# Designs tried in a protein design chat: VH-VL binders against Apical endosomal glycoprotein (Mamdc4). Part 19

Target 1, 160 residues: Apical endosomal glycoprotein (Mamdc4), of Rattus norvegicus (Rat) (q63191r268to427)
Amino acid sequence: SHHMATDFETGLGPWTQLEGWTRNFSAGSMVSPAWPHRDHSRNSAYGFFLVSVAKPGTTAVLYSPEFQGSVSYNCSFTFYYYLHGSEANQFQLFVQAQGLNTTQPPVLLRSRHGELGTAWVRDRVNIQSAHPFRILLAGETGPGGFVGLDDLIMSNHCIL
Below, E stands for the ipSAE of ESMFold2; O stands for the ipSAE of OpenDDE; V2 stands for 0.75 times the mean of E and O plus 0.25 times the DockQ between their complexes.

## First folded at step 9 (VH-VL; framework fv_bebtelovimab)

Design x6 (from w5 with light chain S91Q; at its last look DockQ between E and O 0.64; V2 from the best seeds 0.51)
Fold by OpenDDE, look of step 9:
Structure x6 (fold): chain C 160 residues (1-160), chain A 120 residues (1-120), chain B 109 residues (1-109)
Amino acid sequence: as target 1 above (160 residues)
Amino acid sequence: QITLKESGPTLVKPTQTLTLTCTFSGFSLSTYGVGVGWLRQPPGKALEWLALIYWDDDKRYSPSLKSRLTISKDTSKNQVVLKMTNIDPVDTATYYCAHRGYAMYYFDYWGQGTLVTVSS
Amino acid sequence: QSALTQPASVSGSPGQSITISCTATSSDVGGYRYVSWYQQHPGKAPKLMIFDVSNRPSGISNRFSGSKSGNTASLTISGLQAEDEADYYCQSYTRSSTVFGGGTKLTVL
């Protein structure tokens, strides 16, 4: 079993398929007051995280690599997200299974909306799938808002 | 302080190409989320959005005018250029450039506008 | 054809409150979530007065407020003053377009 953890400090890791996300940090940033002052991994202004830069009216989507669940143990996904500056902020977590011949529609596991304060929020989901699957992390930024991700952690029962 | 200023010809003839330049200060088009848009307003009529260019060179155009519009940027000069082909008297309007900040769905800073008259 | 419909004109006396409506067509409801309002005096550029339905930019008088019910957004100006006489435009945005209302001329009697 392999434990996959990505804190974005040195790069994207295996989370290389992304649309509307960018890796950045807060130090010296004048982009928006809604940005976190520190990342979660290092609790530092110079620590990196993912920020949604999707254009207005569009959704940023981050795709995991393909995983296989364990028959005997539950695969779990722990992650931190930041929703601040707008009640219109939205974050969603999907699981998309790869069927025998076709890809199945994404299944919504988490949905968060609104202003959640100036703190990274921890969440965890258990993933059960009879087929290989990918995780989709979707963010939509409201006016003047910020949507971010940090510390994406797969349990060792999620087989890469 | 953010400022924008439109420049270009104030009189153009039909069928010509209109080229307008927006020169701005107080922000950079290298900043994530930032965009600069062009809008126009015929005399005594409503505002109309024309085009928008983002920091990452993503470009958006009015669906009805897309075939006639080209927007571009020179980040080093803090300039955005709009070109409109096949100009017609109906295109007579005050043309504005405006700033759109990170995660904005609106334009928060506007230039003073430049009146462009199309006449033979 | 505007996706946002405003009354052509409204009027009020000093000290009164007036409301300007902005109604989205059924085909553009999805982009109507984020409504902004602009004030425009004659010969001047538009000025942002309200964004995201009900938020005021810094420096904007609290006499200006915004709300939304169903497919209709509203700009309310309380304590009407002579200087409020202007054109007002609502604006919304979708993935592919920015849309303005037809504008409303506010006359202070």
Scores: ipSAE 0.474, ipTM 0.836, lowest interface PAE 1.3, mean pLDDT 93
Fold by ESMFold2, look of step 9:
Structure x6 (fold): chain C 160 residues (1-160), chain A 120 residues (1-120), chain B 109 residues (1-109)
Amino acid sequence: as target 1 above (160 residues)
Amino acid sequence: QITLKESGPTLVKPTQTLTLTCTFSGFSLSTYGVGVGWLRQPPGKALEWLALIYWDDDKRYSPSLKSRLTISKDTSKNQVVLKMTNIDPVDTATYYCAHRGYAMYYFDYWGQGTLVTVSS
Amino acid sequence: QSALTQPASVSGSPGQSITISCTATSSDVGGYRYVSWYQQHPGKAPKLMIFDVSNRPSGISNRFSGSKSGNTASLTISGLQAEDEADYYCQSYTRSSTVFGGGTKLTVL
């Protein structure tokens, strides 16, 4: 069971883009060998994923809605990512606690760099925060590379 | 075959606005990741980057010249236009447009350049 | 003039190897990591010789090679030939800008 799942086939779902992530698919563009041949959610050249814009030094940023804090339960976040074609690709996952009027600095939970092969990689983080929080996903595409996301899945303990 | 060609006036007077057009073929500015840049080279001097426009209409400008520059595109005409206001003799240069493909940190195809002379 | 410093000129005799340096004069996190090199003969547009530090485009002689150590990139031309006489520019980037070096005039003696 999941509380929130986003496969990007019809948009960003509950996720909000600050900049730099774009929905796209493999068969619709003659972009680069670094791109996956198929998305993850549909295993299709026509299935959609998010891709980080390929501009020098530009970081893509996507964030979740605010989730309630809990001392008792972990919010489990499962996601799929794809880093290929450049040693300079970067992907980072942060959690940012929210206050009444004060937002804490983001805390890094995952960092991935470089070349990870030609397959979508599954990962999972468990988040426990006494305060309300957001998840931030940052990507930066290196020269000739690809940084992508698909299938962002929050457990039923991630409560809006 | 990617090709680019610069066009515009060869002689302009001080204080006028210079309008340069880059007409290209062999690629589209609707293609993800693609951009077109403008550069110039005064006679006997170094190359200077001026501006860049990406497929998604993101625009970048040289910090020292940004107040005088406007870059725009017309994807249906395969054109990119650069305007530079308040022209001065120091702006005499050969102007180039150049292609930047997906995730390229360089310009791989260049136009032949067009010399613009600013009269005294 | 430019955050990338090149020597104004370099000379060498046919058959020698020469190296042109390109040094970033400022540190910008996320910038200046990759350097490209262009050759420009008089009256012609620049031609890409090396990209992403050390990669050669198709059709570029293997006499041209690139490397980088710290903040300094280098273009090396081995077996120097008369047609190598040209201006050479390095190019990199900041987070928001494209930057070019001041250029190096190579004279083949």
Scores: ipSAE 0.465, ipTM 0.812, lowest interface PAE 1.8, mean pLDDT 87
ESMFold2 (binder alone), look of step 9: mean pLDDT 91; pTM 0.935

## First folded at step 10 (VH-VL; framework fv_bebtelovimab)

Design y1 (from x6 with heavy chain A103M M104L; at its last look DockQ between E and O 0.78; V2 from the best seeds 0.00; counts 0 for: pae E 7.1 > 2)
Fold by ESMFold2, look of step 10:
Structure y1 (fold): chain C 160 residues (1-160), chain A 120 residues (1-120), chain B 109 residues (1-109)
Amino acid sequence: as target 1 above (160 residues)
Amino acid sequence: QITLKESGPTLVKPTQTLTLTCTFSGFSLSTYGVGVGWLRQPPGKALEWLALIYWDDDKRYSPSLKSRLTISKDTSKNQVVLKMTNIDPVDTATYYCAHRGYMLYYFDYWGQGTLVTVSS
Amino acid sequence: QSALTQPASVSGSPGQSITISCTATSSDVGGYRYVSWYQQHPGKAPKLMIFDVSNRPSGISNRFSGSKSGNTASLTISGLQAEDEADYYCQSYTRSSTVFGGGTKLTVL
């Protein structure tokens, strides 16, 4: 079956960044003790991932295209994230429903913080919404830290 | 070992443009997350932050001095340059450049400072 | 003045402990999450003593400790020694800028 998957190897795919996320790869950093040695999708020092480059005190924001609303479908979003090098790293996942001419405040579905080691961590959320919606991914890098994303996968039940 | 050294004129006349150069070694400003900042300290007064430039050429300036400041870098020469226009006697100070490691919130290595005197 | 407020001076006798405070104004609450402290002796460049609120760089005496409660960070120096006499600055940041406190002159009596 068809699904939306983004491994960042050739770009952002359908995702849009407002500020503070960029594609990079492990071997591209000369001095970065918190930098992952390999991406997730290719398990390679040359495979790409997104990294939060929001400077201290700012938040990196990435958002999905708009999906149709549905409460009768099991729309699931699977993603891999990396938090290393600082206890102050923060990653948040929101869903924002779209009104006719006014967007509603985002609803927090996941909040992860701190130091999770040198491995990519998998998580999954199920999304049900009566209205069209977007997923928002927010990262804040703590001092000396690293916040990364790879392999963003929407199930077939998430309809554009 | 990381070292930084400030250079430039020690005496400047009012209205001139002050150009200060920070020459450093032991790191590269092309390294992800690294930055170099400029600060000053008038005689007997507190430290004041002036500007910061990051590895990706992102720049930050003190809000009160932003219209007078320009920061730039030459990564191949290991240099960061600060220009301050329309110098006034109140700008008499010791000027420091300082290193910020990978995404750090503080300055871990400092130059020795250079005193710039603005004639009255 | 500075968005970080420090007392102008503090004093203590050898062997005592003293605390220097650094308080953010309410307009800057979000920008003072991480605080660092610098020591500066006359004629010298500042030296980093504490980073990220409470961490000491290698080679810094454990007599120096940092803490934070709400919008106020504190530098505590225990077992005061004559060489601790210096100016002390706290430092933090906002989204667009780096902010230093006004400095505190520590006198060892």
Scores: ipSAE 0.031, ipTM 0.613, lowest interface PAE 7.1, mean pLDDT 81
Fold by OpenDDE, look of step 10:
Structure y1 (fold): chain C 160 residues (1-160), chain A 120 residues (1-120), chain B 109 residues (1-109)
Amino acid sequence: as target 1 above (160 residues)
Amino acid sequence: QITLKESGPTLVKPTQTLTLTCTFSGFSLSTYGVGVGWLRQPPGKALEWLALIYWDDDKRYSPSLKSRLTISKDTSKNQVVLKMTNIDPVDTATYYCAHRGYMLYYFDYWGQGTLVTVSS
Amino acid sequence: QSALTQPASVSGSPGQSITISCTATSSDVGGYRYVSWYQQHPGKAPKLMIFDVSNRPSGISNRFSGSKSGNTASLTISGLQAEDEADYYCQSYTRSSTVFGGGTKLTVL
């Protein structure tokens, strides 16, 4: 496969934690009913995923490596998130283009809020950028809630 | 059953440092998402939040009192300690420690409180 | 002075329903996502009565209910009883702080 796929089973891969995210699995770490019983990649209680450890009202942020699209092929980013246990849960996906001399402000491509049930939710965004770019994944956990990520997949023609 | 109990001096002189200890049971401060906070209430006045310490040793302080406060924990002893420097009579209050559950923002269990009087 | 504003006092007769308001300033609304309520009798520690605007902890009477409209949260006590006479505090949170209202003294006539 020519695409970058991160399932967090062995680590963060090329992703860079700025703050607030940690890698965990369900078994032995479930301290709240808000936690998923299984990860998405392996559908296992012992499979790993990212969980926001940012305190309520604060934001966890994760950065991708720099990607580059082409004129002929747009990048596609598929990801799975888990929002449960609080109506105040929040997940946001930003794209930040890197200009020749300046970094552009992040652009919000996806925003999800609230209680979405006890299931991993699949989402996909198309990214069109004339410049290299990074993806920013932001999570904010509502009181007593859970915000998680798993299986981050960039399309084949998006060059790392 | 979760219980908390405050201990420390009940009489402190101005300019001294107040040290209070919260001893708790029924939970561990190693548990993910858990926190222990300190609050106070001057006689006949409103509740005021002072500080909070989380399981991961993240510490939060009241913005107005941050420069005077230091919170710490000893997980093995189930204790949280609050230090407040440069004490003044205006700091006379009942001081409470309280439990904050998993990733919560409120305090569901409280100690009985200890009255600290600041007087020369 | 408090980020959350409560009336200083409210009163009611036994059997009546009373409501205590807790209002955040417009600039603070975005920072105060949820509201909790505490009851405090003289010489006692506060007791959690409502959390997340309208949820009751186990053991709390269903006479206590919470709601929110705009930047104002409300605690309603129905079927008022003598034992309800106490101070009530609302509480919320921001990114780095916990905030309380100024408290409301409830008198049962």
Scores: ipSAE 0.712, ipTM 0.893, lowest interface PAE 0.7, mean pLDDT 93
ESMFold2 (binder alone), look of step 10: mean pLDDT 90; pTM 0.920

Design y2 (from x6 with heavy chain M104L, light chain R33K; at its last look DockQ between E and O 0.72; V2 from the best seeds 0.00; counts 0 for: pae E 2.1 > 2)
Fold by OpenDDE, look of step 10:
Structure y2 (fold): chain C 160 residues (1-160), chain A 120 residues (1-120), chain B 109 residues (1-109)
Amino acid sequence: as target 1 above (160 residues)
Amino acid sequence: QITLKESGPTLVKPTQTLTLTCTFSGFSLSTYGVGVGWLRQPPGKALEWLALIYWDDDKRYSPSLKSRLTISKDTSKNQVVLKMTNIDPVDTATYYCAHRGYALYYFDYWGQGTLVTVSS
Amino acid sequence: QSALTQPASVSGSPGQSITISCTATSSDVGGYKYVSWYQQHPGKAPKLMIFDVSNRPSGISNRFSGSKSGNTASLTISGLQAEDEADYYCQSYTRSSTVFGGGTKLTVL
């Protein structure tokens, strides 16, 4: 497989631009009962994932590296998120195309809100762009809640 | 058991800088998600939030008082310090420090408060 | 004026139920979905009574309950007792601030 996958087990991979996200392995109720007991990648209590900053009203944003698709093959992005413990939890996925001379405004492709249970949720978006683009992953932790990310996978038709 | 206690001068002159210290126990300000805030209440008036400091040293201030406030922490001593410059009699109030738990928006544990009187 | 508006005072007789309202004026309170309530006796620090509109911390009497309809949160005290006489404050948050209501003085007749 030529998927560009980041499981956060050893680091951030190409996802190096963090604003309000933290890589953490402390699964379970150590910090909060809203936390997952296990990560998704390893299904382990000691596995790593990203956690949105625990400050109500504050949005965390993760920026991808620049990707390039093709006309013939659209990019697909698969990801896992965890929203638990608060109806105010938020997760949003944006795509921002970068033209030759101008950067386009981010386009919202996915939006999730609230309490989604005690499980990692799989999602997939197809991205069609004539220009290089970045993915923006935004999270906002609701009061007492948890917002997490794991296993970010870009299709092999997309290149860095 | 979480406890907090405010300390500092109880009498301050106008234009001076007020320095208050919050000493707490039962929790650590190195714990992810934890914050300590300062609030005040003039005699017979409503509660007012002043400032908040998080475990990661992120600092939040009341928009109206931001220019006069500085909050800091010493995690090793379990202390949070609030400084307020250019004190005025209108700043006479009971000052509280309080604990804010993980991802919370409210204060679940409070100090007993310390009355600060501003007078010439 | 505060982003949260409370009545200045309410009163009731022992055994009665009273309700204190807290209304968001606004567009200013982005997180008003979450409201907390504090009780404060004279010369004492505030005590958390309700959080997240209707949840009681451990040790808080079930005589205290919270609800919300639209932009108005309400604290209800049933079976009113003399010890309930105090000031009550609602509280919420915005992206950049913690906000309190103006407080309500509850008098037990």
Scores: ipSAE 0.821, ipTM 0.920, lowest interface PAE 0.6, mean pLDDT 94
Fold by ESMFold2, look of step 10:
Structure y2 (fold): chain C 160 residues (1-160), chain A 120 residues (1-120), chain B 109 residues (1-109)
Amino acid sequence: as target 1 above (160 residues)
Amino acid sequence: QITLKESGPTLVKPTQTLTLTCTFSGFSLSTYGVGVGWLRQPPGKALEWLALIYWDDDKRYSPSLKSRLTISKDTSKNQVVLKMTNIDPVDTATYYCAHRGYALYYFDYWGQGTLVTVSS
Amino acid sequence: QSALTQPASVSGSPGQSITISCTATSSDVGGYKYVSWYQQHPGKAPKLMIFDVSNRPSGISNRFSGSKSGNTASLTISGLQAEDEADYYCQSYTRSSTVFGGGTKLTVL
């Protein structure tokens, strides 16, 4: 089946960075014990992931292309995240619906924070929206921490 | 061990541009997450943050001084340079550069400072 | 001009405990989540004493402790010694900038 999958190996794919997310890999940039030893998509120290830039007061924001609304189908979004090295790490997933000439407030679907261990964690959300929508991914790296994403996968029911 | 040292003129005249160089060792500004900041302290007064440059060339400036400040880096020379235009006697201060390591919310290593006196 | 307010001075006798406060007084001091404290002796660069509210760097005496309640952070020095006489600064951040308190002069009597 045709689905949108982004493993960050060659870029951001269809995702757009507003600010604060950076593509990187473990072997060339592992400068802290908080970093993963391997990415998720390649299980390799040389495989790429996104990392939230570790700058005080900076929230990283990444957003999807606009998906069509539907009352008949759920759009399934699967993603992998890594939070380690700080109890103050934060990751949030929002959906923002697009009305005629108006932008609606984002709706929070997932919030994860703190220390979640040394493994990439899989999660999935199911989205049904009557209106066109975007997914927003926000990260904030706590002091000495790491917040990362890999393997962002939209199901076939997520229609561009 | 991480060390930083400030250098530049000790006496400048009003209206000139002050150029300060931070030369460092024990780290590279190409290292992910690392930044170098500049601060100052007028004699007998409080510390004041001026600017910060990160490894990815992201630059932050004190809002009240932004129009007068330019920060830049030369990673191959282990240097960060601060320029401040239109110098005035109120700018007399000890100037410090300081390291901000990966994901830190503080400056973990400081230079010894250099006093810059602006003639009146 | 500082978004962080500290008392101008505090004093104490050797062996006593003292506390220095740091209060966020501006809406632009982000969430005021993290505060660091620096000690500065005359003619020297500031030295980090406490980071991330309550953590001590390696080599810093456990006589120094930090805490936070609401928008006020506190540095506590127990067992006051003559060498503790210095200026103390708190530090936090806004989205775009680093902010320092006005400083507190600690006098050991």
Scores: ipSAE 0.410, ipTM 0.766, lowest interface PAE 2.1, mean pLDDT 86
ESMFold2 (binder alone), look of step 10: mean pLDDT 90; pTM 0.923

Design y3 (from x6 with light chain T94D; at its last look DockQ between E and O 0.61; V2 from the best seeds 0.63)
Fold by OpenDDE, look of step 10:
Structure y3 (fold): chain C 160 residues (1-160), chain A 120 residues (1-120), chain B 109 residues (1-109)
Amino acid sequence: as target 1 above (160 residues)
Amino acid sequence: QITLKESGPTLVKPTQTLTLTCTFSGFSLSTYGVGVGWLRQPPGKALEWLALIYWDDDKRYSPSLKSRLTISKDTSKNQVVLKMTNIDPVDTATYYCAHRGYAMYYFDYWGQGTLVTVSS
Amino acid sequence: QSALTQPASVSGSPGQSITISCTATSSDVGGYRYVSWYQQHPGKAPKLMIFDVSNRPSGISNRFSGSKSGNTASLTISGLQAEDEADYYCQSYDRSSTVFGGGTKLTVL
């Protein structure tokens, strides 16, 4: 199967290229009241998710493995994010196509900013690319805030 | 209750290395998101940021003073150390260490400061 | 000179309201939206009075307030009291560096 679903419960899976993201869980996290009480995958205080680094002005970037779509099928990417505790929280999703000889600049597909409440937010993007591509997930934690990711799911028509 | 206290020599000669120690309580530098910074203030002048060390040993330095500064931590002792090389009379100042909380851009708790005089 | 510019001094009479400005250019301070303010009495350490432009830490008098318009942040002190006489510094963040204003001396007449 070429379907890729990562819930971060046992590790990073294929999402091993990361800068400024850390796998954590909710229980015992007296770090900030902005942290979720439960992950999305298991709805558990002991479930894992990714957390954007808590350093001022620092953007965390997570890179997907390379995906290949088809002419007949569009790729779809479903993901859950958590933005709470700061109006300055930021989350962005980019797609970056890799041509035969050149890599194209990342294209912004989704941008979220601010306080979105105490819930994991589901989102889905459709990706059309004639070339292999990567997804870039960027997060920036606002003061005292929380930016998190969980359950990253690529459609099964996209080849890993 | 968070407290910080600076210690070290109060008199240093030019060209020497200044070593200051910040001893703190009420928090741990193993806590995710926490940082401890050093700042200084020459007599009658403005505050200046020097360095910052995070829980994960990530270190930040003032661009203008980076080549002269080394910040380190001993989490087990609740201490942060600042070393400044090639000291000059212009470095005469009150030196502060301060706490930076989770994902914060400011310093919410400060030590009382220690005056360091550089003189031959 | 600092990327954050403050007036050297301001003054007011008891009961009045005064405002201290902190101005930066967009090219000078990338993280200007996170402006903080510190109060410093002679011989004392700075005390955090306002953070993130307009938030007041616990225990800080509601006489102190912060705002921002364009590239200028402002600290307002209402009902001025003698104890408010001090130096005030704005602080922000720029390219992974903490930056301070030059400070403003507030005199209560």
Scores: ipSAE 0.817, ipTM 0.919, lowest interface PAE 0.6, mean pLDDT 94
Fold by ESMFold2, look of step 10:
Structure y3 (fold): chain C 160 residues (1-160), chain A 120 residues (1-120), chain B 109 residues (1-109)
Amino acid sequence: as target 1 above (160 residues)
Amino acid sequence: QITLKESGPTLVKPTQTLTLTCTFSGFSLSTYGVGVGWLRQPPGKALEWLALIYWDDDKRYSPSLKSRLTISKDTSKNQVVLKMTNIDPVDTATYYCAHRGYAMYYFDYWGQGTLVTVSS
Amino acid sequence: QSALTQPASVSGSPGQSITISCTATSSDVGGYRYVSWYQQHPGKAPKLMIFDVSNRPSGISNRFSGSKSGNTASLTISGLQAEDEADYYCQSYDRSSTVFGGGTKLTVL
């Protein structure tokens, strides 16, 4: 019926950061040469993205609101990520089913590592779950690196 | 131009609490990714890391000394404070504070150090 | 023992090359697999010589170079000079904790 898109220009939208992801932009607060010169959503040095903090032993975690389960249709999630400046950069996407006991382990759907150049990379996952679920996005920035997210887009079949 | 300077007592008695202040300039602890650490070096011995505080008030401590250490910051004064409780003569050392920038997994700027002697 | 092991001392004559090793004693030490090196002259604060295994800060002579093979990082000083006589420390991380090697005293003969 409708889709959800988050470009981080005014906030996190429906996403909740658990730890370590922060909103920032390239110009006026250029932190490192590893940072993108422009965000993805606005193609601008002043456009916002999320960046994973670079602290040894720390994984940044961002999670979605709870989506309804459906066995009939896939929830399609499209996202843009940027890994540059370190071979130790890491990004992972998990899905966690929400049960009555909350002991369900998250399922890894995407894992990306290291250096991917100076362009925002598009990826897409399709999720089919009989139970309500959340999407978890985890980042770890290596020394001198950057791990970022922009333009998180959920299809009409991802129902809140 | 980043500079750091340690200050505090030069002579302390056993069992007291040692308070050291790092006053810095050329950067702010409100700057994304920045941290300030404390280290020490007993005379003639190796460097030992003690604690680190990040711009977002996240704090890390040496596991062996964690129960005795407290690190805090005052961003408006450009200061970081280390407190160490229950001082013992083995804590006699030169104490350093040092800067860490975004995604730096090392300390690039160091204070000159301050010698703290614990009396017998 | 330290989680990062260095030889206690190394010596060389002017003009020679020397290498100082830094070995992680466990596979989980140095969790980001990056090592930095500091030089310390007597009575002075440590000075960063090499960061992230092999990168040289501005103003550091290219006589200093770093490398890593497996769990061992190395600092190499070529064209040894009297001014290179100092203590040298390697540094990495164990999870979120900073870890230093025990130090190596370099004597220039």
Scores: ipSAE 0.466, ipTM 0.802, lowest interface PAE 1.6, mean pLDDT 86
ESMFold2 (binder alone), look of step 10: mean pLDDT 91; pTM 0.934

